VH-VL binders against o27280. Designs and how they scored, part 472

Target 1, 266 residues: o27280
Amino acid sequence: MDSMNVPEVLEIKRIVEESESVKTFIFSWDFRREVRPGQFVMVWDFRDEKPMSVSLIDPVRSEIGISIRRVGEFTDRVHGLSEGDLLGIRGPYGRGFELMGRDILLVGGGIGMAPLAALADEATARGMRVDALVAARTADELLFLDRLEAAGVNISTCTDDGSCGFKGFAHERLLTLEENHDMAAVCGPEPMMFQVMRILDERDVPAQLSLERYMKCAVGICGQCCLDDTGFRVCAEGPVFWSQELSRVREFGRYRRDPAGRRVPW
Key: E = the ipSAE of ESMFold2; O = the ipSAE of OpenDDE; V2 = 0.75 times the mean of E and O plus 0.25 times the DockQ between their complexes.

## First folded at step 22 (VH-VL)

Design if6 (framework fv_acasunlimab; at its last look DockQ between E and O 0.86; V2 from the best seeds 0.85)
Fold by OpenDDE, look of step 22:
Structure if6 (fold): chain C 266 residues (1-266), chain A 118 residues (1-118), chain B 108 residues (1-108)
Amino acid sequence: as target 1 above (266 residues)
Amino acid sequence: EVQLLEPGGGLVQPGGSLRLSCEASGFTFSKYWMSWVRQAPGKGLEWVSYISTGGRSTFYADSVRGRFTISRDSSKNTLFLQMSSLRAEDTAVYYCAKWYIGRAFDIWGQGTLVTVSS
Amino acid sequence: SYVLTQPPSVSVAPGQTARITCGGNKIGSESVHWYQQKPGQAPVLVVYYDSYRPQGLPERFSGSNSGNTATLTISRVEAGDEADYYCQVYDESSDHYVFGGGTKLTVL
């Protein structure tokens, strides 16, 4: 078996409090193993394993960051960890974002901003103009604003309650933004992504979207993350998909599979 | 049927100019990045230029930068390559190619021959 | 500039398996695409994203990418498979599409 499939036990180098519910765990990383924005790693707390997006890629410091939202038992345990504690990490896996053009639009919702933050860093480092629409339910849930600003990203915010920026949903805010982008990268709640993709398609803006599904093996074997009709495996063919690919996926924006394989509405 | 048609090739003198066209049909042209790829006689494929869907961004191979201009007209489903200051080494069959996912090209024209000779 | 290296030629008997390699620095971390070009014809995409096959292509065509080498594999080679094959990547550092030098596949 490929060595990349064996979890490497890594020490938490730093923890960044991104919000009340989100922490970024920073690890030393050997960049001989390349990682791209949009790829994910499997995080193992020696009890359970979950896929997490890479939110920070820093070759200068030889570090990666994994942002984790506190949503359940596993993440509760992880959030209880301290600097110096250990986690198992294997990967990276999946298809990451592909950057093309000079102007890129990032549309992120909640923890979906995690991979986009990493993408923003790469894009800005390449000299691209980056616009980011950062959406959250409330102002205090908006992620990576300072980081994005420091990177030179033009930020637009959107909150459900209007506590910061545009009051409404990301797709609504998007309708008010100019159409001056070569491509877009999208990550967040699937209903949001669905609406955003529709708008971007109408605007002839090529879009990549990162999907969230239950992943077990991360290597395309177990089929847990298989998308209906197409047979796309989110862990292998994704998690980043082009809009053209997702247009073929019936379940996209409509439902997902739960851990038992049952259809669950969003 | 998905198709790319490339008229406009021909014989041109060194230092001359030529404009190639590529007419797209069978797909929504405006939704795809487009590229020009050329092939000198008996040689391999060489990427020439690339343009975004809206034409906002253009990219060129070093060998043609400053001399070639890629553009597009969505209303006509047409891709253009304006070539100037043509050189003998620019002699090639020029293909227009449609972008596919993963930065691949899934549809190619049949190509048009451009011969630069005195 | 980024360079993709292909063997200039590969020969295979009918029914056998042909393997065409494409070498490049850190190519294993990039998406490699393959094109088939028959004499007098335009290139045809045969493999994209290292190992995926466009619709309509025979299952005989497959691809892999690891380390510094991508490989196009054509199983049960037929006379009709005789063509030039090109690998291709996108170099993000220069925003250039890069093709390999091409490999002539001869079916003996």
Scores: ipSAE 0.901, ipTM 0.942, lowest interface PAE 0.5, mean pLDDT 95
Fold by ESMFold2, look of step 22:
Structure if6 (fold): chain C 266 residues (1-266), chain A 118 residues (1-118), chain B 108 residues (1-108)
Amino acid sequence: as target 1 above (266 residues)
Amino acid sequence: EVQLLEPGGGLVQPGGSLRLSCEASGFTFSKYWMSWVRQAPGKGLEWVSYISTGGRSTFYADSVRGRFTISRDSSKNTLFLQMSSLRAEDTAVYYCAKWYIGRAFDIWGQGTLVTVSS
Amino acid sequence: SYVLTQPPSVSVAPGQTARITCGGNKIGSESVHWYQQKPGQAPVLVVYYDSYRPQGLPERFSGSNSGNTATLTISRVEAGDEADYYCQVYDESSDHYVFGGGTKLTVL
């Protein structure tokens, strides 16, 4: 394997507690390996390896940030680490978000805001107007609000329980927002992304959506990240897809796959 | 039948004006960014301008900024290029082109010749 | 002001493989698209996203992109492949589309 496929052992330089369940781990990074918003890395804790979102891309400081939600054994172990501890990182992999036009709508659910925060930084740096719809179950789980505001992003929020902003789902809030954007970027739970994609298509807003599927090789060889109707590999042809590509995919928003590749309801 | 048709080219004097149109059919025009791309005789392709799906955002090559205006009318499925202050180097075949995934162009018109000479 | 550089011409015998290059600083980080243009005709998309083929294009058209060079490869070249070929990217820093200067493929 080439150097992109071998984990590089990196020291955790800084940890940011984004919420009770989400931490951002910041590493020094050699930007001869370029990273784009929407690409992913494989994080190795010397026992297991999992794909994780890049949420900070800072070539000036030579840093990247990787945001990780605590959801199981692997992420529990990583959340127990401290600054100075080591993780293996390989990547980046996949297709990142592409920017066009003068304004963009971001729609993020939960940890899905991580790659969109990186995209927001790039879009605002290019002088684009950025609107963000940030969704979570509760107010305490809304991510990156202060960072987005500091970047000049216009924020709308929604929470399932109504504790902050609109009470309801992201797609319900979207129906109440301005309809006119040059493009959109969407990342979050797949059922949310399906509903949001449908609304954006009806509004003639071109959209890119980031899918997360089980990944093993991260370079498109093993087939475990495939979408069943197209043969698309999330790790190679995605994880970011244009909505026009996804219109041909029967499984999107209807079921997911477990690590063995079996269909599982959402 | 998916197509783009660009009637309306012609001969114009330096400093003159001309409006190009491009009528789309066979696809949902309002869902796509649209571009103008030109090709001077015997030369390569040069991107001129693009416009967003809603028509709110427009972009121009440096060679035409301030002289050309792109617009669209979704009710008529038509893309426009208003050209003014024309110069000899604007002589070219002008194509309209439809956005494709990845920021490519999949459907091109047959092109229309604009000649700027005295 | 991103610039794509193509050789002005390449020649190949029928049945052989043609390779047309598109040079650019770190072009391997861009998505590269390729067009075929025959005399008096509009361009036709033949490869997008470096290596994807549009529907209806034969598998003998393929592409690659790494480092500072993208390459369009045409296997088992036929007389009908004789045309000009252009590479294209979108440069986000300028918000401009950029085309290479074009390569004339001659089938000997």
Scores: ipSAE 0.793, ipTM 0.904, lowest interface PAE 1.1, mean pLDDT 89
ESMFold2 (binder alone), look of step 22: mean pLDDT 92; pTM 0.945

Design if7 (framework fv_acasunlimab; at its last look DockQ between E and O 0.87; V2 from the best seeds 0.86)
Fold by ESMFold2, look of step 22:
Structure if7 (fold): chain C 266 residues (1-266), chain A 118 residues (1-118), chain B 108 residues (1-108)
Amino acid sequence: as target 1 above (266 residues)
Amino acid sequence: EVQLLEPGGGLVQPGGSLRLSCEASGFTFSKYWMSWVRQAPGKGLEWVSYISTGGRSTFYADSVRGRFTISRDSSKNTLFLQMSSLRAEDTAVYYCAKWYIGRAFDIWGQGTLVTVSS
Amino acid sequence: SYVLTQPPSVSVAPGQTARITCGGNKIGSESVHWYQQKPGQAPVLVVYYDSYKPSGLPERFSGSNSGNTATLTISRVEAGDEADYYCQVYDESSDHYVFGGGTKLTVL
């Protein structure tokens, strides 16, 4: 367990440009450190450290992939790296997605599709039927469509501006889709996840949702990733939660916390 | 009060059939996966079958596949197990159990004894 | 056909600590749940997700899971803890629930 708390410096083996703003960084990985879809790693650029979801888990090629959206100074620096450059990786951490049944619905918004792409590969390898609702603001931000299609996933899309698929929000598209699923997995902007969770609960579809909160230690010691009065720590008891765990959380979907711990609007 | 209630069991001959029921109360039955778990006299717990919330997906232990059918009726809050081609090895207390977070079982019935004997 | 192995019995004096093991290949990668069953009663969930406790359980029940072994620990054992204890996982490769064979805890 001590080895999970210290970054290992790894060479970037390949970079896949998933969109204008999202790149997947692929590393050789020793799968004695087991990785499950929905777990995260801490990525260290020798100046700062951020949690990132694993988007590719390939034991056959001994590779993992980490998908990173360019949104600020840290991610700008990482996006400037090339194959052969180094990053520190510690982990994996957190609770991954759990699979049951014969079919699953995936609902992903933006970079939230990253852990769901890994889950789709796992679910299809198990022989599950996989339906995915892939959401973004605009068509060129829809992620992993070719990869999902090649895996045999049935894809529905929505974009805020209508440039691809349904025009509107993910939860609005969901209302127009078939209701028959054994379970669901959801990852994306927290307001989207809240609305999707409510619909899935009304349909009696058990759902798992992957949350992001401010993280510092990644092992549950510091308490910076806590949800309001439940005390759940996203890094230790999540990032994946069942919807039943989240339905009691007043904070979920209504506000977030800044690095100082203050409640702020989404 | 959250409950799962199985009726009393039965004595049946080898090769015979029996239908078990389990009535749920105090929780929203339609939101949960449900299982049957059995325990032969003096032995440990053995999972038998589970069914999805909508009833469309069913799974069985190898020892019962092809002989047992799990089903549910959400309008009656009731779980069923149709058992056929019964064998002496199927003699057990049969529990119904409710899915819990993490793929555990939090609510169990008190169980019903099924005896397969000539 | 994932297999969980438990010792058939464990004996402990009152006030001492009982440790009940559950062995399985790479069980540390699974979520392990534990049940207490007293004679003539249905099982009761006492630990889930390796180490979480259902509401109302005494603090002295705890769990851990790493490598090939999960452990249920009962500190300051009382006579009322005398029961059979079962571990359980869900095996995704077979889509089956799996129970260990059970451990009888005897309080001397």
Scores: ipSAE 0.806, ipTM 0.910, lowest interface PAE 1.0, mean pLDDT 89
Fold by OpenDDE, look of step 22:
Parts: structure tokens; sequence; C-alpha cells
Structure if7 (fold): chain C 266 residues (1-266), chain A 118 residues (1-118), chain B 108 residues (1-108)
């Protein structure tokens, strides 16, 4: 067994309030332990453990950031923490994003922008042209805009209520954007990702999509995150999948498994 | 049947030019990045060039940069490699290869021999 | 340039297990793919993403990646497994595909 399966107790170095419901927790990180955008860590508050995407990778400062949306009891507790408090972190796990080409399109919805923000940093650092379509329900829910802008990302926004940018959904906005990308990375609500993937496929733009499933072990053993007809484990074969892989997964965009393993629609 | 066919190889003098083609069938060509990989006689595999699905971005090995040009025609399901200023060390079997996932190549042509000799 | 190092040759008796290694400084951070090439033939993908197999490949083939070394394992080696095997990565720092030098597997 790899030592990576043991949570490391880390001190919260900083907390960035990204929005009303999202905070980024920053930790010191030993980069001898490689971490890639799109990978996730298991966050342990000494009561419960949840998978979270890495949203910041800063080798210069030797820091990583984990962005967490307030959505339940666990995240409520975590959001109540302060700088200097402790969390257990184990990982990273899973397949991260792979960068190819010179022009990349990022399409993110809500907290899905977390791993994409990290990817944006890497892509821009490599000299890639990065376009980001940032989607949210309202303007106040748009994440990482300042950060992305500072990184040189070309940002397009869309909001359900039209409070910022394009009024509508990400896939609708995408239809209005030019086709000039070598690849795309997508993360957000699965229905959004499903529609976005369809459009990108029609445009012959290779796409990677980060899936969210209920994950328990993070090491491909428990099977809680298995995708039905393929047997893909989101924690092991994912969470980042190529569209080619997801095209084989019939449940994608249609339903998911709840914590009890029941099929639930999106 | 998924297949890549590579015509266009042959004998060329040093300093000469040659254009290789790779015709794809059995899969949607336009949806995949494509690559050229060569193998000198009795030697290992060497990546030569890579092109994005739309042809927007091209990449080259240092050994061929400035001399080789990769391109594609989706309407013809064909990948091209324009070689110029050919050198003896460019002598090799040239394979076209289809991108799979994770930057692997799952389909290869049978290769075409390019011999650069005076 | 980034270099992948493979042993030039590996010999194994039929029915035994062959292990072919691929070493590189970035192996731990890159996905490794493996190709089999028989004489006079084009390469064939046998392992991708370190340990996954394309459809149609025998269960005897497996891959692993640990530290700075990837390993292709062929169990119950058969005469037909005699071939050259190449590891391959993509170097993001240079946007180059990189192949190992290849390993000739001889079945004794």
Amino acid sequence: as target 1 above (266 residues)
Amino acid sequence: EVQLLEPGGGLVQPGGSLRLSCEASGFTFSKYWMSWVRQAPGKGLEWVSYISTGGRSTFYADSVRGRFTISRDSSKNTLFLQMSSLRAEDTAVYYCAKWYIGRAFDIWGQGTLVTVSS
Amino acid sequence: SYVLTQPPSVSVAPGQTARITCGGNKIGSESVHWYQQKPGQAPVLVVYYDSYKPSGLPERFSGSNSGNTATLTISRVEAGDEADYYCQVYDESSDHYVFGGGTKLTVL
C-alpha cells in the first residue's frame, strides 16, 4: 500500500472566499508529490471524508488550493474552519487533465471551474492560448474570474439569469463561440457537460470531461463510483475522461448513483 | 476495418523533397489527432510530427523542424507529410499513427520506406 | 531532450514471465504506453495509461508504473510474444512524443 493512502494532517495556510458558497483552502504542499489539474484529493475533517478537486497548484509558493462549495454537513463544517486549523488530506488521486495543442477551451459550470482554474494556470504557463467559458446561475456564482483574467485567459461568461455575460446555459453560449481550439476541458453539472460534449464532438474538438460521482475509497476498490456499463471507476480511470471514453458510458448525462447506490436522475 | 495506408515512399536524393500520404478508413478521421512516426533501418521508433484534428496546431521533432510539414485533408481522410531538404539520416520507414487516448496510438499504418541516397 | 531508457534485450523461457522496464525522470508524472513490434510489422499498442489494455489483447499482458520506472509484464510467455517492445510518453514540456529505445524480447 502506498503512503499516499494515509491522510496527511495539514494546516490551512490561507482561505480565499471565492463566492458566498465557495472557499478555497490553501495548504503547503511538498511537490515531490506530483499533482495535476483534474486530480482530486480526499479531504478529511476528522469526522468525514470527501473528494475535492485541486483548484490551485503553485509550485513557486509550494502551495495547493482546494475549492469547496458549501452544500452539506461536511462542507458546512469545513467552511467553519479558520486559517491555522487542520484538515486531513490524502492523495492526489485519479487521472488529471492532459494538455495538448496550443489553443484550449475550458468550459466550466459552478464549482466545476475549480479544476479548470488549475488547468488554466498550467496551460497559460506553457504559453497556450486559453479561452474559458465560465458558467453559473448568477453573476455572484461565477468563480475565479479575476484569477483567470490575471493569468491571461480569455473569459466568456454566461449566467442563467443573464446577470453577467450571455444569458443562458454554457452549451448555448458555446454555440456562439468560434471554433478555434485544439482541445477542450469541461467540468460542471453533468447535464451541462453532456450538452457541451455533444457540441464539441460535432465540431471535432477533442474534449476531456471531469465527472463527479460518489467516491468512498478513492483507490478503485469499493466500486461506489463505478460507471454502469463500462465498469469505469471514476476515482481510478477518472475523474477526467476523454469524450471518446464517455461516449461508451450510457449513464453519462442521464443518471448517477446516490450514496446508497440507487439510480437517480440528474 | 480500421486502416491506415501510406503510399508515397521511395528513393530520393539528398536535398530532395518527398510527400507522403496516409489514407484513413474505418473511423472518423476528422475526430483524431494524427502523427507520423519513423523507424530507421534496424533502429527504434522516432516520433516525427503531430497535428491537431482541425490542423490548427502542428508539432515537430527537433530533427525535422523547418524541413517537414504535416497537414491533413478531412475531405479526403488523408494525412500528409511534406518532406524537404532530405538527409541520409531521414532514411526510414514512416508510419502514420492515429491518436487513441492518453496520447497513445492505437492504429498504425504498415509504413512506407523512404530512402535518401545519392 | 527527455529520454526513456529500456534494456536492449530480455530473454525468457516459454511459460515464464517477462518484465520489460522503461525508466525516465518524468515517468511518475506521465502516462506510459507500450507497443509491440514484430519483425517486418507495424507497432501494435499493447498497454496504454500505464496499465490498461486495448480490446483484444491477451490477459497475459499487463503494465505498471511506479516511481520513475514503468514495467510491461508478459506472463506465460509464448513464442509469438517474441518482438521488440517500446515504451512511449508525451513530454508536455517540449510537446514531443518520446519513445524508449526498445527492448528485444527473445523467447528461448
Scores: ipSAE 0.909, ipTM 0.945, lowest interface PAE 0.5, mean pLDDT 95
ESMFold2 (binder alone), look of step 22: mean pLDDT 92; pTM 0.945

Design if8 (framework fv_acasunlimab; at its last look DockQ between E and O 0.88; V2 from the best seeds 0.86)
Fold by ESMFold2, look of step 22:
Structure if8 (fold): chain C 266 residues (1-266), chain A 118 residues (1-118), chain B 108 residues (1-108)
Amino acid sequence: as target 1 above (266 residues)
Amino acid sequence: EVQLLEPGGGLVQPGGSLRLSCEASGFTFSKYWMSWVRQAPGKGLEWVSYISTGGRSTFYADSVRGRFTISRDSSKNTLFLQMSSLRAEDTAVYYCAKWYIGRAFDIWGQGTLVTVSS
Amino acid sequence: SYVLTQPPSVSVAPGQTARITCGGNKIGSESVHWYQQKPGQAPVLVVYYDSYEPSGLPERFSGSNSGNTATLTISRVEAGDEADYYCQVYDESSDHYVFGGGTKLTVL
């Protein structure tokens, strides 16, 4: 399928330093290729290719933004690039978030706020009330706060070390927040998402959660992004799932798979 | 067994009112958005209204806005549609329907006929 | 408001394949769901998310969605498939559900 879906080489138009470890790379984009919050792209640095979340979707300016956390060799190389440098982009892929109702709760941990920032922009543009719980280990790792505030999002924060907002985990902070929303969207470390999903289920809040798994082809052929018990391919049937779909997935919240397919704990 | 039962319906004069109910069983009613969908005789399906899980938010098709009110009572596992200022064009079979993943409807009631005639 | 367009009718011989279309502007970017309705009965979900089949249905229903057209495909059509078929999306811009006008499938 890559022969029909070849990376488009794009110039980096602008780089936003979101934190010491996260940068957003902004590109011109032809929106005849529609993009939904929660979909991902494959980013190619001419040596390797990795899935990355779309964090900015701006059809008015014909721009998309891709947020990338520095965690290894590939992302180190990409973080070393400058405006005017080139990257290959293919996609978008996967199922994005679906919106309903008049209000939404976003719960994001770390880089998981990237697709939720895009969703917040869309939800606020539709006139929805948006509450966001933004979680990180430290204050310096809280992402998109200024952007979310400028969009009119009601922000709550938590940090593991208490350096900003509530001291503790996202699910602990969630217990102290308003209980009912029309829906929720959750993205972050899978243990966090599991605990948050349980609370939202007890509150009868329908939730969508974005999973991250190892990907190779991005179009559903190679099977490397499959979930146990269902055969769902995260790149094709996800990465966004309703909590109803995930309740049948034994793997969720318990373990992940490395590139060799071995089960490893979170 | 998952099911929706609509016992209401009937004949009403133009300008009149009628309250429909839909009793849910076999699933946790409070966890799902619920809708009313209608079908005029010989015509297609027309969405009427939906309500959020907690009842906080309600939505209406333009054709019924201001005349119909959707509500729910989780203690009774029941969805309601209060119809007022009824018109001949409101003559239809009214179905209640349960939200399904992807914003579909997986469980439908068997429907109840509302006839508005002078 | 978003509009879904279906042909009013489709006729097919038993054992053949029926295809029922649902047209909409950029419908390929929407999740399309399909319902079967027999006379005097409630609609039954037969395809959701463009191509997924609910459990418990015959393996004869499938769907596709690209560009401006979604298609319900019914393989090895039987007399019992004679029904009205509706496509449906959710229009986020209006917060409305939208149904197509329906297609009557006749099995000759």
Scores: ipSAE 0.813, ipTM 0.913, lowest interface PAE 1.0, mean pLDDT 89
Fold by OpenDDE, look of step 22:
Structure if8 (fold): chain C 266 residues (1-266), chain A 118 residues (1-118), chain B 108 residues (1-108)
Amino acid sequence: as target 1 above (266 residues)
Amino acid sequence: EVQLLEPGGGLVQPGGSLRLSCEASGFTFSKYWMSWVRQAPGKGLEWVSYISTGGRSTFYADSVRGRFTISRDSSKNTLFLQMSSLRAEDTAVYYCAKWYIGRAFDIWGQGTLVTVSS
Amino acid sequence: SYVLTQPPSVSVAPGQTARITCGGNKIGSESVHWYQQKPGQAPVLVVYYDSYEPSGLPERFSGSNSGNTATLTISRVEAGDEADYYCQVYDESSDHYVFGGGTKLTVL
């Protein structure tokens, strides 16, 4: 068994309030342990454990950030923590994003922007041109705008209510954007990702998409995150998938498994 | 049947030029990055160049940068490699290769021999 | 430039297990792919993403990574497995595809 399967107790170094419902928790990180955008860690608050995407990778400061949206009991507890408090972190796990080309499009919805923000940092650091379509329900839910702007990312926003940027959904905004990207990375609500993937496919833009599934073990053993008909384990073969892989997954964009393993629609 | 065919190889003098072609069939050519990989006689594989799906971005090995140009024509399902200022060390079997997930190559042509000799 | 190091040759008796290693400083951070090349033929992808097998290939081929070393394992080796094997990565720092030097597998 790899030592990476044992949670490391880390002190919260800083907390960044990204929005009303999202906080980024920053930890010191030993970068001898490689971490890539798109990978996830298991966050343990000594009561429960949840997978979270890495949203910040800063080798200069030797820090990582984990952005967590307040959505339930676990995240409520975590959001109640302060700087100096402790969390257990194990990982990173899963396949992260791969960068190719010079021009990349990022399409993110809500908390889905978390891994994409990290990817944006890496891409810009490599000298890539990065366009980011940031989607949210309302302006107040748009994440990482200042950070992305500071990194030199060209940002396009869309909101369901039109409070900022394009009024509508990400896939609708995408239809209005120019086709000048070598690849795309997508993360957000699965229905959004499904539509975005379709458009990108039609445009012959290779795309990677980060899926969210209920994960327990994070090491490909329990099968909780298995995708139907393919047997893909989101924690092992994902969470980042190429569109070509997801095209083989019929449940993608259609349904998911709940914590009890039941099929539930999106 | 998925296939890559590479015509265009041959004998060329040092300093000369040659254009290789790779015709794709059996898959949607426009949806994949494409690459050229070469192999000198009795030697290993060496990546030469790759091009994005739309041709917007091209990348080259240091050994060929400035001399080789990769391009593609989606309407013809064809990948090209324009070689100029050819050198003896460019002598090799040139393979076109289809991108696969994870930056692998799942489909290869049979290769075409390019011989640079006086 | 980034270099992948393979042993020049590996010998194995039929029915035994062959292991071919690929060493590189970035093996832990980059996905490794493996190709089989028989004499006079084009390379064939046998393992991708470190440990996955393309469809249509025997389950005898498997890949694993540990530290800075990737390993291609061929179980129950057959005479037909005699070939050159290459590991390959993509170096994001240079945007180069990098192949190992290749390993000649001889079936005794």
Scores: ipSAE 0.909, ipTM 0.944, lowest interface PAE 0.5, mean pLDDT 95
ESMFold2 (binder alone), look of step 22: mean pLDDT 91; pTM 0.939

